VH-VL binders against o27280. Designs and how they scored, part 56

Target 1, 266 residues: o27280
Amino acid sequence: MDSMNVPEVLEIKRIVEESESVKTFIFSWDFRREVRPGQFVMVWDFRDEKPMSVSLIDPVRSEIGISIRRVGEFTDRVHGLSEGDLLGIRGPYGRGFELMGRDILLVGGGIGMAPLAALADEATARGMRVDALVAARTADELLFLDRLEAAGVNISTCTDDGSCGFKGFAHERLLTLEENHDMAAVCGPEPMMFQVMRILDERDVPAQLSLERYMKCAVGICGQCCLDDTGFRVCAEGPVFWSQELSRVREFGRYRRDPAGRRVPW

## First folded at step 1 (VH-VL)

Design zC8 (framework fv_azirkitug)
Fold by ESMFold2-Fast, scan of step 1:
Structure zC8 (fold): chain C 266 residues (1-266), chain A 121 residues (1-121), chain B 107 residues (1-107)
Amino acid sequence: as target 1 above (266 residues)
Amino acid sequence: EVQLVESGGGLVQPGGSLKLSCAASGFTFSDSAMYWVRQASGKGLEWVARIRSKAYSYATYYADAVKGRFTISRDDSKNMVYLQMNSLKTEDTAVYYCTTGFDYSEYFQHWGQGTLVTVSS
Amino acid sequence: ETVVTQSPATLSLSPGERATLSCRASQSVSTYLHWFQQKPGQAPRLLIHDASNRATRVPARFSGSGSGTDFTLTISSLEPEDFATYFCQQRSDWPLTFGQGTKLEIK
């Protein structure tokens, strides 16, 4: 009931600087509340709360990590915190990724690599072969490369400006990769995810995609998160969806809705 | 084997009420969306209502022609879907079919045999 | 609402011939269009879902094509059991809407 959805006030145990704009906040966690890759928590700074994907799940150390990109007032305040400071955390919420088969492709754009980093840890622990395509605008915005390498992941990179790896977008790089996979997991900007999904569908690779914009709907905050053409309600199903579920949604990858319900192109 | 069996059809006067039932078997009913589709004699098919699974919070949708008069519901413990029809009109006369969506694509692979509803004037 | 219109209303052909049935939507439905076959006294049978995907146990002679507003169901070589009424249905918008049907009859 209420007690299971009340924020728990936790001490920031450790902060990892992932880039100039991204930090990972690490907390002790009681794993009697199971956490799976692809799930998110609500982070409360005692003024506002925002959904954040879990990027580290470590039951051996009893820790979770939450990676936060600096994009506005809330995240600016959280980035100003230090080890020993307090945040409210409630959850986890949402549907996590499902793993199947012997090999998996991860395709992440920017901060979308955060939930995929947690998934990579679980997949490698399960004995799966993991290939990751890590995409960003510039080399400085590529995330988790050292962590993925340490986990034994086979990494390909692409940047829009060509400053690291393939020069171009994730879907353009994916077209040059010849390896087939039993499944894929994708997280990043919706236009990127739409293009990647289309290619994976043509290759008969089942894919799961994480729609970050719908995380707050999963906790009942906003009705604007409903998908357009089927009346599909994201709040019960998200943020992770199979490509079959998204292929019928006219809205996916083409437009979104603002808080007033207006259609806004990506 | 997937099976859908409709019942509850019959003759009613305009303004009357009738409740249709559909018994489902051979698939995981609780994970499936359920639909009612009708067809008047010699005419085309018309969607009337759908109810989604628990994962979609049992969301309901109605065609404008029946909105406010018909109510779709389900009982997952019994693998049943229902259509409560109130304020019936002569244009509601049709064979009513129960069908289910599969694999999120709403392709309707399996249909019941249909139950006839006649609203006389 | 999105209206779907089928043509022709009736198509008279002989076994062995190719049949081409058309369905047009009043606005774009992307690829979210299904085709059904119905024989007298029977429930509809799904043939093609999402414009071009043949349903399980449907013979290879049935194929679907199209996107946007214009869709086609093709039967490459008619068998006697194929003479039936065919309906298209869009699933892009609620309410879901069906075409008025094309009756395929023996010449």
Scores: ipSAE 0.000, ipTM 0.370, lowest interface PAE 18.0, mean pLDDT 82

Design zC9 (framework fv_azirkitug)
Fold by ESMFold2-Fast, scan of step 1:
Structure zC9 (fold): chain C 266 residues (1-266), chain A 121 residues (1-121), chain B 107 residues (1-107)
Amino acid sequence: as target 1 above (266 residues)
Amino acid sequence: EVQLVESGGGLVQPGGSLKLSCAASGFTFSDSAMYWVRQASGKGLEWVARIRSKAYSYATYYADAVKGRFTISRDDSKNMVYLQMNSLKTEDTAVYYCTRVSDYGGYFDLWGQGTLVTVSS
Amino acid sequence: ETVVTQSPATLSLSPGERATLSCRASQSVSTYLHWFQQKPGQAPRLLIHDASNRATRVPARFSGSGSGTDFTLTISSLEPEDFATYFCQQRSDWPLTFGQGTKLEIK
């Protein structure tokens, strides 16, 4: 029982409305508990506990941010909270992103931009050149563009319906980008990540992919985080995996698991 | 006074080279990304090159029309940004502006007066 | 490349009249569009950023509107100093691109 495994009840210091469906909740954080981009925390509303990616890491202000999309009962209740209200937070957990080289590419889909926004802050602070491909179904689902712009990131946008930027899917836009990169980090819907990974593999760009599956599983409670053919548990071994690791997993990009553990095609 | 002052423009023959300079004053130059934007006589504006601050490793970006021919650089100790222009073409004839992006967003809030580059035989 | 196109190329009006200038993008740029004013022999001056936000020290008679592909710059009551060329610019995608300009001239 270390301090990391006991939920700490924290006051919501500030709430940022990112979109109609996404809010970022900001808390004071004691950085003796180090947190890295790509890691997650368990958020407890005193009824249910859910894993959430850390989207803001600010050791200067001693703050972390957690971006939450409203999609179910738990997230709806959390979205109803106000500044000054309390939430239980424990963690961080999981394997974060590793930075390497000088030039990096970030490819984010929807809420998958949340952990990548934290990574962009760290990469730019380290002096890396950062290009971001921000993809969503529609313009109003594009997230963190102002934050990425403020960090000096070179942004390309892509929407399925053509409401902002390139009309099409992230992998189609990626095929039109000439720039070569030393590494890439990818987070978003699994089918998008699979297609992007294939292109990056052909370009010999090492990629790290963050699996959203950890957002559906509580740490140490369920085995649904196990990957097909590899035996890795996403919440314990991930959520960030190198493309070489995922290339050996037949399930990646083809199937997901429902709450009962059954394979469901994407 | 917050300002940008360009210099180094002039007449040069096709295939020649020219180096433009931009002197910045009145703001923390070392924290700002710097850009070169050009304008042919009576025409619209065209982005040419960008260089980021030291915090972003002086990363450089170029418009396709000038890639491989132009090089942007900076010297923070002198508050200067430069544009080295090689293999000049008649299509490069334009007024070249030095500009910066606002600290709070992606918009050009400060411009120099411009320096004329004429590429002609 | 996202192309932005301005219309009309030239707009002839008298002082005191309302001016409406149009800018259209080849792909949606959401609200990531800026407006600049340029007088002969001078550098461009920022007027409106991100579709509708008036820049510092820009008179209240200037306003911007629109989203997606269609944008408008409005000058509610023209002053003599407003007769200039106006450019729009998108920042949704790199490379950054500018319109060809609308020249506002005295009738």
Scores: ipSAE 0.006, ipTM 0.516, lowest interface PAE 10.0, mean pLDDT 84

Design zD (framework fv_azirkitug)
Fold by ESMFold2-Fast, scan of step 1:
Structure zD (fold): chain C 266 residues (1-266), chain A 120 residues (1-120), chain B 107 residues (1-107)
Amino acid sequence: as target 1 above (266 residues)
Amino acid sequence: EVQLVESGGGLVQPGGSLKLSCAASGFTFNTYAMYWVRQASGKGLEWVARIRSKSNNYATYYADAVKGRFTISRDDSKNMVYLQMNSLKTEDTAVYYCVRHGYSSYFDYWGQGTLVTVSS
Amino acid sequence: ETVVTQSPATLSLSPGERATLSCRASQSVGSYLHWFQQKPGQAPRLLIHDASNRATRVPARFSGSGSGTDFTLTISSLEPEDFATYFCQQYDSFPLTFGQGTKLEIK
């Protein structure tokens, strides 16, 4: 694991503008280091290092993509970079999604659609039927629709403001969908994931959920990576968990932790 | 605005049968699981049956006390839930409530109840 | 089967007083416990879901607390309409089970 703990300096091959606030940075990748959907890498701008989910895995072109939302100083600096500039990449880390059955439902909110886009590619390549529910606050924040359509995914959208598709939240849209699936994968804001998980549990659909926010701790022994009731370390044991593991976690979907470790309601 | 209205209760002799109905309105009925919960006079609440939505193939669940004797069903085109009760016993005497399944399996809306009396 | 036990069976208090009702589970139920109010001749009404969250249109004087096996329902200042029977229910495991109820009566 020594080689994975040393950042490799890679050239930004291509930048795709997904929205006003989201860009995908594409790098040539040596697939002697396997990468699976649901895993993350550490991105180093030679000043700070932050965890980012892998959103594109293309062994045919020998490329990976990392989608980054502009939310602070580090991401502002990275968004200012151009094709040809350099970034340090370390990893991959975490366990990826596991696929089972013939049919999969993807439920993504905002940037949470990033690891699910990579999963959609793998599921489609395995011959699975893929349905995606893509949720955002506004139409401009819906991500990867063109990529999902090109992959043959059946897409439903919802926006809080009604600017595209169903007007409402992801769980409200899910209640209007009748089809069952062999499994589901969910990634997005925790309150959304909690509501979606409860509905999928009622429908006897096993689901995997990605708790990406905890990857910000960047170290495997960090207390902020632990779930209150279970003692899981998300960056070491996640970020992907089965729904039955999360259904009894008191904190999931109801509380978060501030930098001091105090419980704060969503 | 959400309403659940039970009907079909009454007096029946031991060994007899009775069918309860519940008319739902004010919500998207076909997406919710529904329960029947009963309460004997001066006693606590006891769930008796659950039926899931069409997306869960109308899966049914029963309390041990009624399994094999009661059948829960629904008709989404009419927004109706039913409870067919066979081989009734005196201990089945209770007020029967039609109940909607809310988030986290809490019973968020209840009907007014219908009385079932099993005696000779 | 998870057994849920309420105490006391009957609580006699006056309007304006604080009421504290207890609910214990035979095994841990996390926070998956709900509280219901039932007035004479009426159906039960949801008060508190998931141990501590007030249901829609439930007055602020009602609060829930606890986790694991020990739970409490508190009414900070009793109003005349609060004299009723209160039930707790766990949903951590099937079968879903209710407590026997606590009857809150006027002194």
Scores: ipSAE 0.000, ipTM 0.379, lowest interface PAE 16.7, mean pLDDT 82

Design zD1 (framework fv_azirkitug)
Fold by ESMFold2-Fast, scan of step 1:
Structure zD1 (fold): chain C 266 residues (1-266), chain A 120 residues (1-120), chain B 107 residues (1-107)
Amino acid sequence: as target 1 above (266 residues)
Amino acid sequence: EVQLVESGGGLVQPGGSLKLSCAASGFTFNTYAMYWVRQASGKGLEWVARIRSKSNNYATYYADAVKGRFTISRDDSKNMVYLQMNSLKTEDTAVYYCVREYYGSWFAYWGQGTLVTVSS
Amino acid sequence: ETVVTQSPATLSLSPGERATLSCRASQSVGSYLHWFQQKPGQAPRLLIHDASNRATRVPARFSGSGSGTDFTLTISSLEPEDFATYFCQQYDSFPLTFGQGTKLEIK
């Protein structure tokens, strides 16, 4: 049987406070189970299980990191844990990012920087030039700036309120950044990703986008696994998609689905 | 650019008290854990105290040498960290540094230090 | 507590030479080890974080290696400004502890 489907009980080795609402939990990891940037794990607090993107992958130290935003009851309980406490980890799951070329642009919004931080580490290790556009509502919600700087990443920031860097949205900032890249990777709120994808498409920059809502499908807990217009089986394909795949999906960036499967505008 | 500026050091008698202050700028202060580290003249560095952010309910940690005598605190509205030092001993004589953590690591950004001399 | 020991206490070399500084932990600290440079009258400056990663704006001649209990800081070709005291620090376990320092001095 697949030992990847059984939760492994791991001790929280370290907790990093990324912001008031985001923490990174670091665990020792057996890299006989390979982990790639863009993949996720199921985090189990012995009551409920939730998908979380892997934000740190360090085979030299034999560690992974999982960044968790406080958004509800499960994440509130996990945020209440301390170094030395235990969590169940199952995975990894999903399709990770693919790297190609010499130069990559990362565009992250909020917690979407988590999988992109892991990707930045891999890209720099491969000798790629990495530019990152880090976006958030306010300066205190910008994530991973110190880590990206340590990795040698060239950083641009924007905040909706203008408290750090460019005042405006990620796509507005991107319009002022005219440099060509061999590829891009994008992760954040779907409306942001949709606008960014349009600009990158206009520039003929191939992009990969990571969609949080497809993580449940990848582990088989969703009731239906098809995208709106394509018949695309999300459980087999996500959470990372090429921009060409997403351009065929009428749902992407326009509406989402509630737990009953009904369309809800953003 | 990260800046940390300490103040409040000086000469004090054994058994006396001092309160050190650290003014922070150039980063989102309220999201970082803050530390005090000291160094006696010609000696090595010694961690003193840690205070976590509001998201961790301002949890505090102390080195055994100062536990029960020193109190670390912060005022996020002023971007300030404090170290209240009570029942001072001659062995507390040192330069005290205010330090900000670096991603997942401690002691990355240092102030210039403030000298505390405990002498009779 | 984890005790961190540096050797040698003093290292006398000439500009242009390679410097190798050692740091040993009493128990495994993984890669949770930093290196700092301190000049007289100045605050410590972070050189290497997490055993092998050069900090921002630190010259390429500085490198770190090691894991577990044995760590090395290497300066490939000494410049005059490199003659200073170097400290290592573990942060795998509380209390956080520093080595006693290695003083690098001109021969």
Scores: ipSAE 0.000, ipTM 0.463, lowest interface PAE 12.1, mean pLDDT 83

Design zD10 (framework fv_azirkitug)
Fold by ESMFold2-Fast, scan of step 1:
Structure zD10 (fold): chain C 266 residues (1-266), chain A 121 residues (1-121), chain B 107 residues (1-107)
Amino acid sequence: as target 1 above (266 residues)
Amino acid sequence: EVQLVESGGGLVQPGGSLKLSCAASGFTFNTYAMYWVRQASGKGLEWVARIRSKSNNYATYYADAVKGRFTISRDDSKNMVYLQMNSLKTEDTAVYYCVRDQYSNYEFDYWGQGTLVTVSS
Amino acid sequence: ETVVTQSPATLSLSPGERATLSCRASQSVGSYLHWFQQKPGQAPRLLIHDASNRATRVPARFSGSGSGTDFTLTISSLEPEDFATYFCQQYDSFPLTFGQGTKLEIK
């Protein structure tokens, strides 16, 4: 039958406007091909192909959702599409989140809430207590609050400008929240994730973090992702890593690499 | 072929000093972190000091037993690693190995032959 | 400090037999554990890195397994040159710590 490495042309069934810059595209999906929270798909607009996290997994309706932020030419074109238009979807790829214990903390920044929204659905369905810290620059960029509330998630918010909830960064807000979680899952800008990871390490909370830049490594596109000076010698399937794995990566949260391979600050 | 050749070991009195040298060849020396690891006669291995590559600002790390007494350094123009050992104690008696660390993950893939340091009372 | 303990201290076997060497950490080290072989009068040689990966030029008879606190080095069929001392080393936390060694000797 169909290989996960061959794009399937799917009709956009529904589009949900999450914010002025984020849309969720919903497709019918055959769940004989399993999808787990934390995995991604390659989205093909018949010109370019880009990795996108799966933000909705609904076997009851036989649907998946893919949330896309408008940041460049490809995403601008995709945002211009309508219900009934076609996109190529290949995957899923990468390792998903693992759930353990009774209580989970989700920490999401901006579009990083997308894979965590799918995880929140799974954790809640398992009967776990779910606390979510949702962070953004402004109130209108906070994502999935209604969906999380409907699922019974305990929500805390923070915005850089103070327009909703705590005024400040995710890690500053985290310091004011209870410390008793069995695990955490974190997704957002790397500097945010690094600061959050440090606090969770000090609290002895095991955490899983999702790194967008490692999505290419998971599909074998970029060999450079497999080499760093602290511990990754071979390409490890991302984008989800345990905090113990990331504590060995000196680059995590401190700098990235330009096209020439040089280190540049975030 | 990768080679690490230590020199500078010998007999010294307690309180004395020695400087060990390690000559590296057969690889791009300046991109690797380098270590000194020691082994007392009939005993296990003990790490002593680490120096990272230029890209990591030559950061240095020391085992608690030698902090303040030993200094690790390198000269990339000569492919050399050094270990300056001051205020030597009888418990510093050991074979000292110069070691290459691949990817700065403590994967000690190449070791020198070792040089014996004897601190006699 | 993470203490790494090897057992047995000495293992007496004959060529052709299977050897199983244990390494236990006082706290979880994930997969951040290496194995080294040392023959008398020689420097240590890296055998297995990151719990289960054979190092360059290491024969296929050597294999590593385990994670967390319990690790095993297996030699499927001993050759005469395999009678040596074996050390495990964790790098999950500072300071780096090595086991005390397991000496493989001819029975």
Scores: ipSAE 0.000, ipTM 0.367, lowest interface PAE 19.7, mean pLDDT 82

Design zD11 (framework fv_azirkitug)
Fold by ESMFold2-Fast, scan of step 1:
Structure zD11 (fold): chain C 266 residues (1-266), chain A 121 residues (1-121), chain B 107 residues (1-107)
Amino acid sequence: as target 1 above (266 residues)
Amino acid sequence: EVQLVESGGGLVQPGGSLKLSCAASGFTFNTYAMYWVRQASGKGLEWVARIRSKSNNYATYYADAVKGRFTISRDDSKNMVYLQMNSLKTEDTAVYYCVTGYPDSLYFDYWGQGTLVTVSS
Amino acid sequence: ETVVTQSPATLSLSPGERATLSCRASQSVGSYLHWFQQKPGQAPRLLIHDASNRATRVPARFSGSGSGTDFTLTISSLEPEDFATYFCQQYDSFPLTFGQGTKLEIK
């Protein structure tokens, strides 16, 4: 019997500082409640609740990890916590990634590497060949490189400023990489994901893309979780979508919604 | 042990169509990616097309020179790979090789002896 | 696309001599480069994979070196059977591209 979709108050066992702005919070987890890469949980600090992707899934140690970037009041408060402090965790929610074939490409931008790091662990454990393109604005914002290397992942990096690897954007770097992948998984800013999707479509590589948009309702239909003309609900039907599903969404890569629901260009 | 035998080559008029076949034996065909590579008389080698195994969703990729005109396909029940060539141009004249290597290595370990395609008026 | 250029176009040597063949890529291909040997009237044969690893049944006199944009195939002491055309191929990016070949011929 699962926990009936209510928050569980869990102790922070360890905190890993991934960068100046990103921390991974590690909790004991009862794996009778299944967790898959690409799923998210609601993190409750006893004042506000926010969705966060699961970045570590370790059934051997009975642990999960949740990576959080400092971007506002909620995340600032959570970053101020220490080992031994308590957080409420509800979930997991959403559709996770599906693995297929033998050769997989991961393309992650910034914090978007968090769900892809969990996917990389599963893919390598299955004996898959994993290539990861890790993109960020600067070298300091590249995430999980040591963890990916330890897992045996073939890593390519790119930074907007050229401080590490290829100088340029993820899609520009992707154009220089081989096209021998059975599937791809992509997570990062929507403009990046849109450009990457177009290249993968041209190469006939099926891609799964994870949308980490505004998500305010994890258990039901919410207008702020809906995509344009298709009516998809990121928290219920996502966050992971196949590229063919997203190619029909006029909003993807062109518009986002503000808190009032208005269209805003990227 | 590994054998790749091409067939279906011949003379065809510009704008015409031709279907090449490759019969494979001596290995677990279903797990291997299959390739077509061509070579014009006295010229270098040119990769044409690739098709992955069933476990890799039969993913295909084509050289720009043939994209939209050529289709690679396979029939695992017969250990066959095919190249359907449409809207043929004189520049497509070449010996066409059926090639394979492990899906995860991109090695061209095994080559057929080739079949000649001549596109001429 | 990544352009691969081989030099020289033709290399004339005698049996027993050392042969050095060059392959240059227009952009870095890491170590994702193969060498093939093709004898007249035959299909190409994989000789060296991943820049420096000899393929099965390839004699020890063949060696490959290099990374990035500059690669070399060396035959330490030519045998009569080694007079053939040699091609390099990059597989770092699609389309997969081959050099135009170096023909090794008897002096």
Scores: ipSAE 0.000, ipTM 0.356, lowest interface PAE 21.5, mean pLDDT 82

Design zD12 (framework fv_azirkitug)
Fold by ESMFold2-Fast, scan of step 1:
Formats: sequence, structure tokens, C-alpha cells
Structure zD12 (fold): chain C 266 residues (1-266), chain A 121 residues (1-121), chain B 107 residues (1-107)
Amino acid sequence: as target 1 above (266 residues)
Amino acid sequence: EVQLVESGGGLVQPGGSLKLSCAASGFTFNTYAMYWVRQASGKGLEWVARIRSKSNNYATYYADAVKGRFTISRDDSKNMVYLQMNSLKTEDTAVYYCVREDYGYLSFDYWGQGTLVTVSS
Amino acid sequence: ETVVTQSPATLSLSPGERATLSCRASQSVGSYLHWFQQKPGQAPRLLIHDASNRATRVPARFSGSGSGTDFTLTISSLEPEDFATYFCQQYDSFPLTFGQGTKLEIK
């Protein structure tokens, strides 16, 4: 739609500090523009524009939330904003997650828990049983644990350094968990998602994975959003893909492409 | 060891039908995508059909030369993949190979011995 | 569809010589190209994956190079068992396509 492609200047209603490096910015939202978990918006600070996943969808309060990790100049500036300040928002864009079955598994790494937190809210509201495997390098980088617990989600944690929960990687922890799920949703670092997808494929668990790569062009007018083997455009056909769609993507989990289309290791 | 054994090839007249079978063993068959690839005498390899695993809803893909005439299917309970060939043409004469797709590489890591299909009067 | 063309159609050499086989794609395929070896009466065997990586148990005398549209398979010193037909295959786009093959034969 035309209205989705025009930035709307919105007031920051509330800011939630999720960790030292992550904040969730909450805005009033008119739900005549539907938003689904797994979709993203373009956030404009009146200088630069960046894609950000929607992490909170609350039609009862008429609010959306956008979780942003501090990783560069743009995000540093946005983190410096206060309640009452203005940001430009356009969207939503992309394909969201689909829910199926009764029992679902969420596997999130770092900021990848942001879109999965929104999905957890929808799944629990539908009466589904939700198990979440939350992974990070250290305990202080685990995100949304209190929010997930409040929603009734069954939480397992793992950290690379063993500071919280299982010591090891998400896929190593997944191997110790039961195979009892109708679907899975996965979001995090691409190497983690690749390993998790392999295990879920072997267990015949349908999986949806969210790819956040090459999203500088939210409307798909640049070729940088394309995946290699399929011609899929992440901003137009993603960011959420079923594992069946990613099995054709040679570079998934192994390398990415630079603007010239050359392979670059993760 | 991984084994793929094709059967069902033979001589058939133009316009006829033939069903190829492939028996798989030595690996977790239901997790792999499977292909049929053919090769005419003295010629190159030509992809024919692909069927994905159950977790990928058994999605099927066909080369333009065979669309509407050939159907790929599988029976995971028997570790079998099939190719139903209808309205056969002389151009379909080839050795047909049952092939396993290597996960992530879109390469063909294991091939069967092949079965010869001859379409002639 | 992306067409892959191999040259020469036949290459006659003696054991101990170097073989150089070419594969050209009608459009850029990056490094998404595999090489296969096929001996008479046998199924093809994967030799090189992703333009330059030797497959498991493939001898060091086999090497691949190239990117984009032009690719080469090199056999540094031919052994008797290397006389076979070689195929290249692109997987950058569907449908997956193969070259017509280069037959390596004893002079």
C-alpha cells in the first residue's frame, strides 16, 4: 500500500530498557494498518533510516514496540532519545510468521528474540503451548525472559560461557530437548539458525526462520535484498521463510554477500 | 553405506507409459530431497524432477521438457522414490538416475546405478 | 535458463600430462558450480564443489578455479584412471543445468 510507504512521524510513548545494549521503543499504532509478528518497519531519525523488527504488538492498548540494539551511529543516536521525542516510522513490511498446530518451539539468539517475543504473545493468546530456547553469549545478553515468563512461556536458556542455563550453543541445547512440537520459529545469528534448522529438519518439525540481511531497501527496489539460489528478495518475500524455502539457499549459515554479490564469511 | 537402486526401465513405444522405482538404504531417507536425472547415450546430464522431504511438504519440481507428462512421488514408509512417465517420446530415451540432494549444497552426493528407458517403435 | 557449455568436446592426452577443461556459463553463476567425473558404465562422481573445493577422497591432482562465467578443471598429472568424461553443473539458478561434457581419452 501507498500509506505504508510514507513515513509517519510518531511520538515515543514509552521506552523499556531490556538490557544495557537493547531498548524497546513503544508507539501508539492504528491497527487498520495490520502488523504481524515477524514483520519489520523502517525507523527514521530524520537523518538515517534503518529496518527494525516489530517486537510488541498490542491491539488492546493500540501500541507497537520496536526493539533496537546499540551497534553503530544510527542506533546510538536513537538510544539517546527520550519519551516524548519523535521518530519516523514506515511499514510494516515483509512476510510475518504463520502459526500452526498446538505446540510450538521458539529458538532465539540475542536480538533475534525480539520478533519471537511478539510471536510468543500471539501464540499464547491463541492458547498454544510455547517452549522458548533463549540463547546468548552471556547471561546479561539474554532478552525478554521476564516478558516470556509473564506470558506463560516455558523457557530454557543457554549461554556460550555457561553464565546462565546450559553451557553451550543453541543447537547443542536443542539436542537435549524433546521432539514434541508441531512447528518452530527461529531467529538469531545465521550460523545458529543453520544448525538449528538442520536438527529440526531431521526431526520433521516444520520451521520458519527470520533473515534480517540486506534490508537497506525496504521496498525491494535494490538487488541487495536478493538471496542467491532462489531469487527471493528478503524485504519482499521475507524476512520469514519456511525451512523448505531455505534449503535452496547455498549461502545460508555459511557466508553472506557484499554489495557486489561476492561471498563474505560470517 | 548409502545405496540407491533403480528399477522399472525397459523398452516402450511412443505414447506409452512407464514407472521407475528407486529403493534407498543406508541413510535417513525421509529427511532428504531426491531427484531424477537422465542421460541420453553419449550426451550430457539433464535434470528431470525433484521431490523434497516431508518437512518441506513433499514439494515437487519438474524440468520444462517433462512438465505435465511425468510425476515424481515418494513413499517414506518403504524408502522409495518413483517417477511415473506418461506420453513418452523418443527424446525421453536415456539412462535415468535416482539421486540424493546434499543438504545445503544443491549438489548430487549419491547416485544410483541408473536404469535404461528406451522409447522406440 | 542458464546454459553451461564445455570445451573441448574431446581431449586426447597421455598419462603424466596436464589436462585443462573449460566450462562457460551464459550468465554469472558466482562460484556456484560443481564438477563431476563419469567413467563408462558408471554413475557420475562429485569431484569439485563450489568451483574450487575438492570433494571427499578426491586426489590432490584435481583442482578447480574460476568465478562468474568462466571455470576451469585442472588435472596436474594424469593417471590411467582419470580418463573419463567430465561434467560441470551450475546451481546459481533453477533449473539446475549441466554442460555437455568433455571426454578425456588416451592418445
Scores: ipSAE 0.000, ipTM 0.359, lowest interface PAE 18.9, mean pLDDT 82

